# Ledger of designs, part 2: VH-VL binders against q9m1h8

Target 1, 233 residues: q9m1h8
Amino acid sequence: MEETMAEEGCCENVESTFDDGTNCISKTEDTGGIESKRFYLARTTAFEMLRDRGYEVNEAELSLTLSEFRSVFGEKPELERLRICVPLRSDPKKKILVVFMGTEPITVKSVRALHIQISNNVGLHAMILVLQSKMNHFAQKALTTFPFTVETFPIEDLLVNITKHIQQPKIEILNKEEKEQLLRKHALEDKQLPYLQEKDSFVRYYGLKKKQVVKITYSKEPVGDFVTYRCII

## First folded at step 7 (VH-VL)

Design B2
Fold by OpenDDE, look of step 7:
Structure B2 (fold): chain C 233 residues (1-233), chain A 120 residues (1-120), chain B 107 residues (1-107)
Amino acid sequence: as target 1 above (233 residues)
Amino acid sequence: EVQLVESGGGLVKPGGSLRLSCAASGFTFSNAWMHWVRQAPGKGLEWVGRIKSKTEGGTTDYAAPVKGRFTISRDDSKNTLYLQMNSLKTEDTAVYYCARDYEYWYFDYWGQGTLVTVSS
Amino acid sequence: SYELTQPLSVSVALGQTARITCSGDNIGSKYVHWYQQKPGQAPVLVIYDDSDRPSGIPERFSGSNSGNTATLTISRAQAGDEADYYCQVWDSSSDYVFGGGTKLTVL
């Protein structure tokens, strides 16, 4: 009667630590290029975001490898060289500027200096500031002095493109007619749609505005496609 | 600067016809939904009808009192909105405004209006 | 049809706060817009989407909307604020609907 000792396989509960996208970068042994890697990732995501917002983006910028990036910008990139300026596809006279800020606290003085620096740029209709530090209330107020919309992104929010996650639903932005038809079809009032807040990461990525409606399609095999609508509030 | 300028108002007999025009400038007219709103003397504002942008179907909608009698059209090449009014009634007497609906269902710019008087 | 009800008139003393109401069934679930019209002039948008102000409209103008009532508030009333005020909504069944208008008198 050979007692076959059942080896209790220790199912190590791999706690799926939601490894904050910051932790994945820190575990790579490439200690010498952490800064350049962060800028590479953020800049790449910024180009993807601009493309998805309808700006004209060069495919070469989207396909740039980390090695190629380092060859062009070095291991310690100059922030001014990282800037992106691209036209809107629908109106080439309208340009958006992406500015990468330093690690120093952003002050009113910093914002004013930036304002002077970009004052000669013709056709700017929007700007994105990529932040590595917190911006105080006074600096935020100073951003309202620009003659165009200024958006701010912590650099950490651009290290990973939120739209590239395997489980991401398909997002479509409805036009005004499509929104009207949706509301009529379901006998809904404008505020009765499920909402997304303007601070939502998807809303910010796509640059969605108040009262816009998005169609979200979830595909799950074998159940098929599930569609929902959300309004930006 | 956005400008809307109505024209074509005047005196007309009951059962008559009149065509109003609205010249638009200072924005991409072809992308805008355009409206007519009227105001009878000493009365409130009344929506008359709209035409959507061509990119969003270019369809028209009308208020019940004018449906079947009035027609809204646009010429995007001329940046001009039109209101064809047929079978005019005394109750159609009003200042007629053209207005822009650029965002979601409000009128951000108005013309100065043109007076239409329907009288025997 | 969807209907909006406004008071016929509101009076306010110079420098005081005027409140103009616009009532409608479940109006809080809609966005309300407000227009100012001075005698012999075209309407001017003063509030959109309940509480947002167009460029050039003074901060004295504010809007709120909840339940069955939207309110236009004009703080520190000036003689130049004397006008007719109209609320407006979009309705899925009635399209564009205006209130009857309110005459604001500044005393």
Scores: ipSAE 0.787, ipTM 0.955, lowest interface PAE 0.6, mean pLDDT 91
Fold by OpenDDE, fold request of step 16:
Structure B2 (fold): chain C 233 residues (1-233), chain A 120 residues (1-120), chain B 107 residues (1-107)
Amino acid sequence: as target 1 above (233 residues)
Amino acid sequence: EVQLVESGGGLVKPGGSLRLSCAASGFTFSNAWMHWVRQAPGKGLEWVGRIKSKTEGGTTDYAAPVKGRFTISRDDSKNTLYLQMNSLKTEDTAVYYCARDYEYWYFDYWGQGTLVTVSS
Amino acid sequence: SYELTQPLSVSVALGQTARITCSGDNIGSKYVHWYQQKPGQAPVLVIYDDSDRPSGIPERFSGSNSGNTATLTISRAQAGDEADYYCQVWDSSSDYVFGGGTKLTVL
């Protein structure tokens, strides 16, 4: 019984032209309305991202309307009130903190002040900084002084959830064993897998790390499921 | 701080048996892949074998020279890795290191090693 | 079996740059890791994933990997850098493979 090895054709590099859907913020809202809307969108996306990363997120935060958000936080939200602190579902002792930064330049002093401010937070294992301004090199270096991983997101990157605009593939992160089996099965070297760059918005959204492999399943009716693997480089 | 401490090394005759232990601390041992690496006197490093985490199947792999003679096991409740060595040969004389593979297929922490001498 | 080849020895003058090579078939398609071992001590990871440094490893240590050769570079060599250096890879057929080691002498 000659098992015909189906030549899985080299899937061409579909350059996913992420259409910059950033243009739909209508110019006509009051400056306060625009700011509150930006924070609403960014905060909502942050919750979605945290959920998708395996954190425990209250569904009420995900379903919050802009009107409700404005009722709670006002048209000019206090940045400290926007903070998100949620535990990891798999380890409730590990918490992630999301901090919304102001429009002021982020300096070493700003980072140090933040470090002092959050020093009393027990169980922090990660932090996300949502930036409204560019961070200088010195401030970036100061982030390495935290005892946990700090990620930075321009607020613009959180205004739209990238996962909602793409065909909603099922994403599964392979463990080490599964990755090893995948490589062995296909007689591949680690760097021979199709890759995603660490700077990729998808990679950043899911918080994927170098050398992790993701299984991406696209469901296309009636053809069935298409599976691809990507390694983070 | 991550610590690995090997013990159980000593002198043994050819054909004899010895059991090494590695006590781990400073990390979640149960999640780590653990390895034995050996170094014969004046020689290079040689991978001996590994045991995966229980959550990832807990399976073991061995280098060809020790396959069928050596057995790696772990007790996660004691944060301890073991190497059972049977049918020892003179060529098995080495310092045996316990090493952690916490990320992807490299050894980020090593013990200080324990000397095994196989001699008549 | 997959094999890694290293020079037996490399010498470097104090303050100069040492380069230690590790050769293997298509090693550039693998991640290479480097260990330092001083006499009577356990190995210490100095480079992982070709070029990444563990915490506490000086910036003087760098790595590269392309084609059939990986290179550990030690800039501004210090007397304390005198050691044996081992490259290591994971191979789908051979599992964990070490190079033969290179003795670095600082002159």
Scores: ipSAE 0.779, ipTM 0.959, lowest interface PAE 0.5, mean pLDDT 91
Fold by OpenDDE, fold request of step 16:
Structure B2 (fold): chain C 233 residues (1-233), chain A 120 residues (1-120), chain B 107 residues (1-107)
Amino acid sequence: as target 1 above (233 residues)
Amino acid sequence: EVQLVESGGGLVKPGGSLRLSCAASGFTFSNAWMHWVRQAPGKGLEWVGRIKSKTEGGTTDYAAPVKGRFTISRDDSKNTLYLQMNSLKTEDTAVYYCARDYEYWYFDYWGQGTLVTVSS
Amino acid sequence: SYELTQPLSVSVALGQTARITCSGDNIGSKYVHWYQQKPGQAPVLVIYDDSDRPSGIPERFSGSNSGNTATLTISRAQAGDEADYYCQVWDSSSDYVFGGGTKLTVL
């Protein structure tokens, strides 16, 4: 009757107190850092867009780094300082204004206030509003009271330049003669061209209008150049 | 304000010639395609011809009934469109309008017209 | 040659809706434009690109285009709407083509 004493080996659970110094890095989300970065990205894309639309843009504005941007405008940029006003290359008397709107709801009062602020700007023929909030129907209607075309862009649409992510096709906007020749050459009716919708991000980026035709050239090695035409509807 | 003012209409004999003018104002004339459209008494509108902008080739096109007899020209320095009409026929009797084609193939502005009467 | 067909005349009672048609082969594949002409006056563009209105044209004027028929609609007809109406298209073979015109009478 040999009582085999089972030695219960006391496995001392060395609770290694891993002092999870979860340093609560207080995510003081540098809200200023995020905001400044958003404005930097949107403003850069706006300059690129304006360049691609045929406006005169200073290369220094296109090459501006985030650090340089923050040095100039700070972590909480004043919206008025972010404004872009550039002339059209083909007509220096025509200027476009880009206005960055605040986070507050855009009202008819806000639009009227903006109208008063820009009334002294000579030669404005177009305006772009970069929106951080929703615009109500009444405010949208108030935009039609400007003596020039007003476009609106949610700031989110400008955080990334859509043209940088696309295999960089060569884009050419046809003039009226070129469009007519294209239609005649192919015996096409005006609505028989492949189309792009006005709401398309590409169409909005380039500021294309209804009935304009774009020539898109894709260069693929080794196959060569592929050309397609699209009409804005 | 865009204005188009036709002049030069009148009475002419068959086989005769007449030159119409259209004075344009209130827009950049040199960028516009310009047209002549006519309307015979009590009849509908009939396209006569066009001239494109110089930047887009400045070429002219004509309706079949007037081809070889009519010539459209422009003087951008004077903001003036012309219609030279030769070998006029009785069927050419009409009010002649100048019209602007600023966008894509429609007439957004018209002159008041000038009457051309071809009669023996 | 490309041709556009319009009715010779349309009558509408005051305050009612007038519809003027313009028919052409595959006209729905083209943009249609409409002109109003009052007696002794020049034509005035009232609709362009099927349904767009120039500045100063009342909202009572509207356009549509599908299949082989474009339509100018004049709602709440007024005595001042009495005029000739012409449709127009551009055609690759015929260039600028007008319809024969429609006389609108307001009763």
Scores: ipSAE 0.781, ipTM 0.958, lowest interface PAE 0.6, mean pLDDT 91
Fold by OpenDDE, fold request of step 16:
Structure B2 (fold): chain C 233 residues (1-233), chain A 120 residues (1-120), chain B 107 residues (1-107)
Amino acid sequence: as target 1 above (233 residues)
Amino acid sequence: EVQLVESGGGLVKPGGSLRLSCAASGFTFSNAWMHWVRQAPGKGLEWVGRIKSKTEGGTTDYAAPVKGRFTISRDDSKNTLYLQMNSLKTEDTAVYYCARDYEYWYFDYWGQGTLVTVSS
Amino acid sequence: SYELTQPLSVSVALGQTARITCSGDNIGSKYVHWYQQKPGQAPVLVIYDDSDRPSGIPERFSGSNSGNTATLTISRAQAGDEADYYCQVWDSSSDYVFGGGTKLTVL
């Protein structure tokens, strides 16, 4: 009767005291990295958008890498430092301001504070607010108190440049004369043109207004150039 | 504030000539399409003609009743629109308004008008 | 030539809603603009692009356009709304066209 002594191997529960402190730092560093990347992408797209709208944009801002951006602005950028203020190429006295808003709800108080802050900026004719939170109706109404047009963009809409995903058609905005000639040439009424809605991402990117007409030229090899027109409604 | 001020109206005989002026202020005049619209006494509004901005060709168009008799011109250096009226007829008797077409084919600002009376 | 037809007159009681129509062939495919003209005054733009209001025009003024008829609506009519009202369009063949005008009387 060989008593096979079952050696109960004492599995010493080495309570590895994983100091939970390192996981919190890595999550905060990862959040900072994501935030800085979001601002980088949005700011880059904003510069591209402003260029395409006819503003003077420094090529150095368009070519800035994420690493360089982080070197300049850090992992947690100060929102005021992210601001863009550039003149219109056709009229250097007219400037547009891009303001990056925080994650806090945008209130009438926030809008008024911004109004006071930018009151010393001479030559502002337009402003873009990049939003990370929803704006309530009262805050939206308060934007109409500015002496210039204020556009709002959710930051998510600027993370990707919509123009880069399309086989880059040539875009031309028709002037009033060119629009009139187009309508006359084709015996069309103003609302009979194929349309784009004002809320369309393409329309918003280019800052197109109601009743403007865009000429879109697609180059397709070997067929050649295809031209279409769209009116903003 | 946008202002349009017409002048040069008066009494003229049939077959006569008159030149109206419209002084513009409060906006970039050179960028605006400018129009003349008339209103005969107790009648409706009638478009007379237009002149486009110089940047958009500066061309003129006229309503059929005045074509070949009226000429619209502009001096952007003086912010002034003109209407030269030749071979005037009794039917040309009206208040003449200058109007701005700054957007797409509507008149957002009007002058107070100047009265032209064509009578023997 | 393109033509716009308006009623000669419309009457409205004080505080009621006035509707002034402007009819034209396929006018719904065009943008319609409206002007108010008070006696002895110049016309004033009150509606543009069918339904948009210039700055300073009361919210009581509204516009719509569909099919062959555009409509200017004046809610809560006031004595000061008594005026002539003109519709206007741009036409590719006729250029700028006005309606004949409508006299609004506030009773």
Scores: ipSAE 0.787, ipTM 0.958, lowest interface PAE 0.6, mean pLDDT 91

## First folded at step 13 (VH-VL)

Design K2
Fold by ESMFold2, look of step 15:
Structure K2 (fold): chain C 233 residues (1-233), chain A 122 residues (1-122), chain B 107 residues (1-107)
Amino acid sequence: as target 1 above (233 residues)
Amino acid sequence: EVQLVESGGGLVKPGGSLRLSCAASGFTFSNAWMHWVRQAPGKGLEWVGRIKSKTEGGTTDYAAPVKGRFTISRDDSKNTLYLQMNSLKTEDTAVYYCARDLYDEYWYFDYWGQGTLVTVSS
Amino acid sequence: SYELTQPLSVSVALGQTARITCSGDNIGSKYVHWYQQKPGQAPVLVIYDDSDRPSGIPERFSGSNSGNTATLTISRAQAGDEADYYCQVWDSSSDYVFGGGTKLTVL
């Protein structure tokens, strides 16, 4: 839904959307506050996600308060300064880049410009794009030309960390050796494990690849823990 | 660019010993599972054994024909895989390849060395 | 002692489609990988996980796997496809198992 911006201050718009336009839902004085809070929440979740995926993340980034964030980045942060680049703990030569995209529509030209911009960044093996706008089909196809995996997350999906819900089961990701031992112990073949879909929110949060296995522990008060294993499909 | 280069092959009498090396470059060697696969002249591929990454236990496994006679080791500081072959038999005559089995892929060989020939004959 | 069986040879006319089979008990429960080996050269991965292609392998190489048979399919066969082809699986009891190999001849 598109909307217009006028000279006078903001007004409340009950049916307004945030897909591609200026919104008067918030007070004018809060516009910078709302923007910085969105980036703060998303950036904090991104750091938590990267830590949980096995990247080396500075603990100070995880404990950064909103006020501290605003003192460093301002009420209207420059997107380039929000980028995150951290090495994989198990292989420090491999780095992941998180890029916060603007509100402009993302086109093939935008993707190719990004490719050129990062071409000299040695050691990138993965990238995450945090989106504020829709990416058309041609732009999505252009992402497949990168020599590494590119994931996309709408910023709205990062405003709350889904792994922090009360009563969530414990999730542990098996390494290759642990998966092998599991299959041998139970005389199972690879395709005989129960599945989790690629689209599952937890699969997306951890960036799990096809064929990885997760151990899920449910706490059952009367009986104790129940453990199951699922393979990503 | 990933490279695997085997060396140390040659002619040896039955009952003798040889040590093969595989020099690795272009990837993080310490994270990879490394394998030896052999091919007798004019014959098919045969898995010999492997060594897992240190992070995942660093353990070795061997095919039945070579258990007790062959030992696989690795030196992560030198990015080098080794195969110590003892009590060699004529049926061990083959080209020996080293092969990479990535820590995040499941049980196939995405890169192979050029191979080194081991000939066991009187 | 899991075993994979391949035909010894397959012939295909230039420009036609070749199919190389790999048979094993319940092979459909496993992921099948395929290697191409040209004379005097090391094997090269051409298909992994039944049907996926590594970078640089043309789409005319494809794979399938169900029941007791996996198949490597090479469409529009070229002279350069003449080689030995090996299937391979991981098995929970036998670890890494190769088929005996199939010599593809392009006529």
Scores: ipSAE 0.572, ipTM 0.869, lowest interface PAE 1.6, mean pLDDT 86
Fold by OpenDDE, look of step 15:
Structure K2 (fold): chain C 233 residues (1-233), chain A 122 residues (1-122), chain B 107 residues (1-107)
Amino acid sequence: as target 1 above (233 residues)
Amino acid sequence: EVQLVESGGGLVKPGGSLRLSCAASGFTFSNAWMHWVRQAPGKGLEWVGRIKSKTEGGTTDYAAPVKGRFTISRDDSKNTLYLQMNSLKTEDTAVYYCARDLYDEYWYFDYWGQGTLVTVSS
Amino acid sequence: SYELTQPLSVSVALGQTARITCSGDNIGSKYVHWYQQKPGQAPVLVIYDDSDRPSGIPERFSGSNSGNTATLTISRAQAGDEADYYCQVWDSSSDYVFGGGTKLTVL
């Protein structure tokens, strides 16, 4: 029964002071930088969208750089300061409000709190909620209690303006006369127009309503312009 | 509240003329397409004609039975729709309603006046 | 000319469901609107765009449109629903077209 004395070899802690200045650049992922950038992009796109919907938008808001945005709002913007309230060009008494929501789940309580908070705003005829979290069914139902239309956008949908992409078609909304003329010209019934779904990103961007007809112009060099019409369903 | 109030109805002889008015309130009249619809006693509704908004050309259209005899006009400064009826016939005897077609989406009448009676009789 | 056909009359027992039809060639490709008219009153829009209800119209009123027939449905009929009902469409050739109207009697 040979007691093999396992020699505990004292591995001398050679403190090799390898002064390897591997600056662990702690990738402190500038989480603040990412957040501020997201809000910058979303807010800019929101202004562009509002402009394209016929609201009065200050050009200074559209030309704001990320650096300028950060100088004004900081790396961690206060959500209330990000709010946009602009009048409709055709009716300055009608205003739209854009509200940026937090990362917390949106509840009925949060919607009610928002309702109370904005109750003093005179002339609101529409609201856009920019969401960073999912909205539950109850919260969605609570949005119907507002006296005006409330639209919701995931913030991700506003990080890029869909209209600025290369090869995007030009969209024009027909007025009632133009729609009538179109139907008469082609001997079409109202429901015979090709459809564009209400959930379509362009439909949402332009705030198009069900039953509106849009003229879509595709420009393809060298062939020229192709025009089609779509009814929103 | 949206209100439409017709006036000018009455008794007229065949071949005579009459002018109806419709006073509008409670909405932006200038943006609305405005219509006349009539109903003969104990009969159904019959579209008479329309006038579009000035922003959309302000053009008029008429039903075949009244074309060339009736003229629709509007005074947006007075929020008033008119129907000039000439060469009236006994078949033109009806309650005449003014109706609003405001919405950009489709062609229907969301508000009606109470109507004014026109009687064409010898 | 485009034409719409309605039954002259429909009867319904109190609390039952009334159905009023409006027939037209390919009417399913059009939007149909419905008006209620009580005796001595102006017409009132009760359904627009086949199935949409104006504000203030009870949920008992509903509409559908397919093929050659549109239908106004009045559930849980009340005595106050006794009226004439008219369907209406827009047509590219005939402009605004009304049906002949249907008298609804509540028994």
Scores: ipSAE 0.722, ipTM 0.936, lowest interface PAE 0.7, mean pLDDT 90

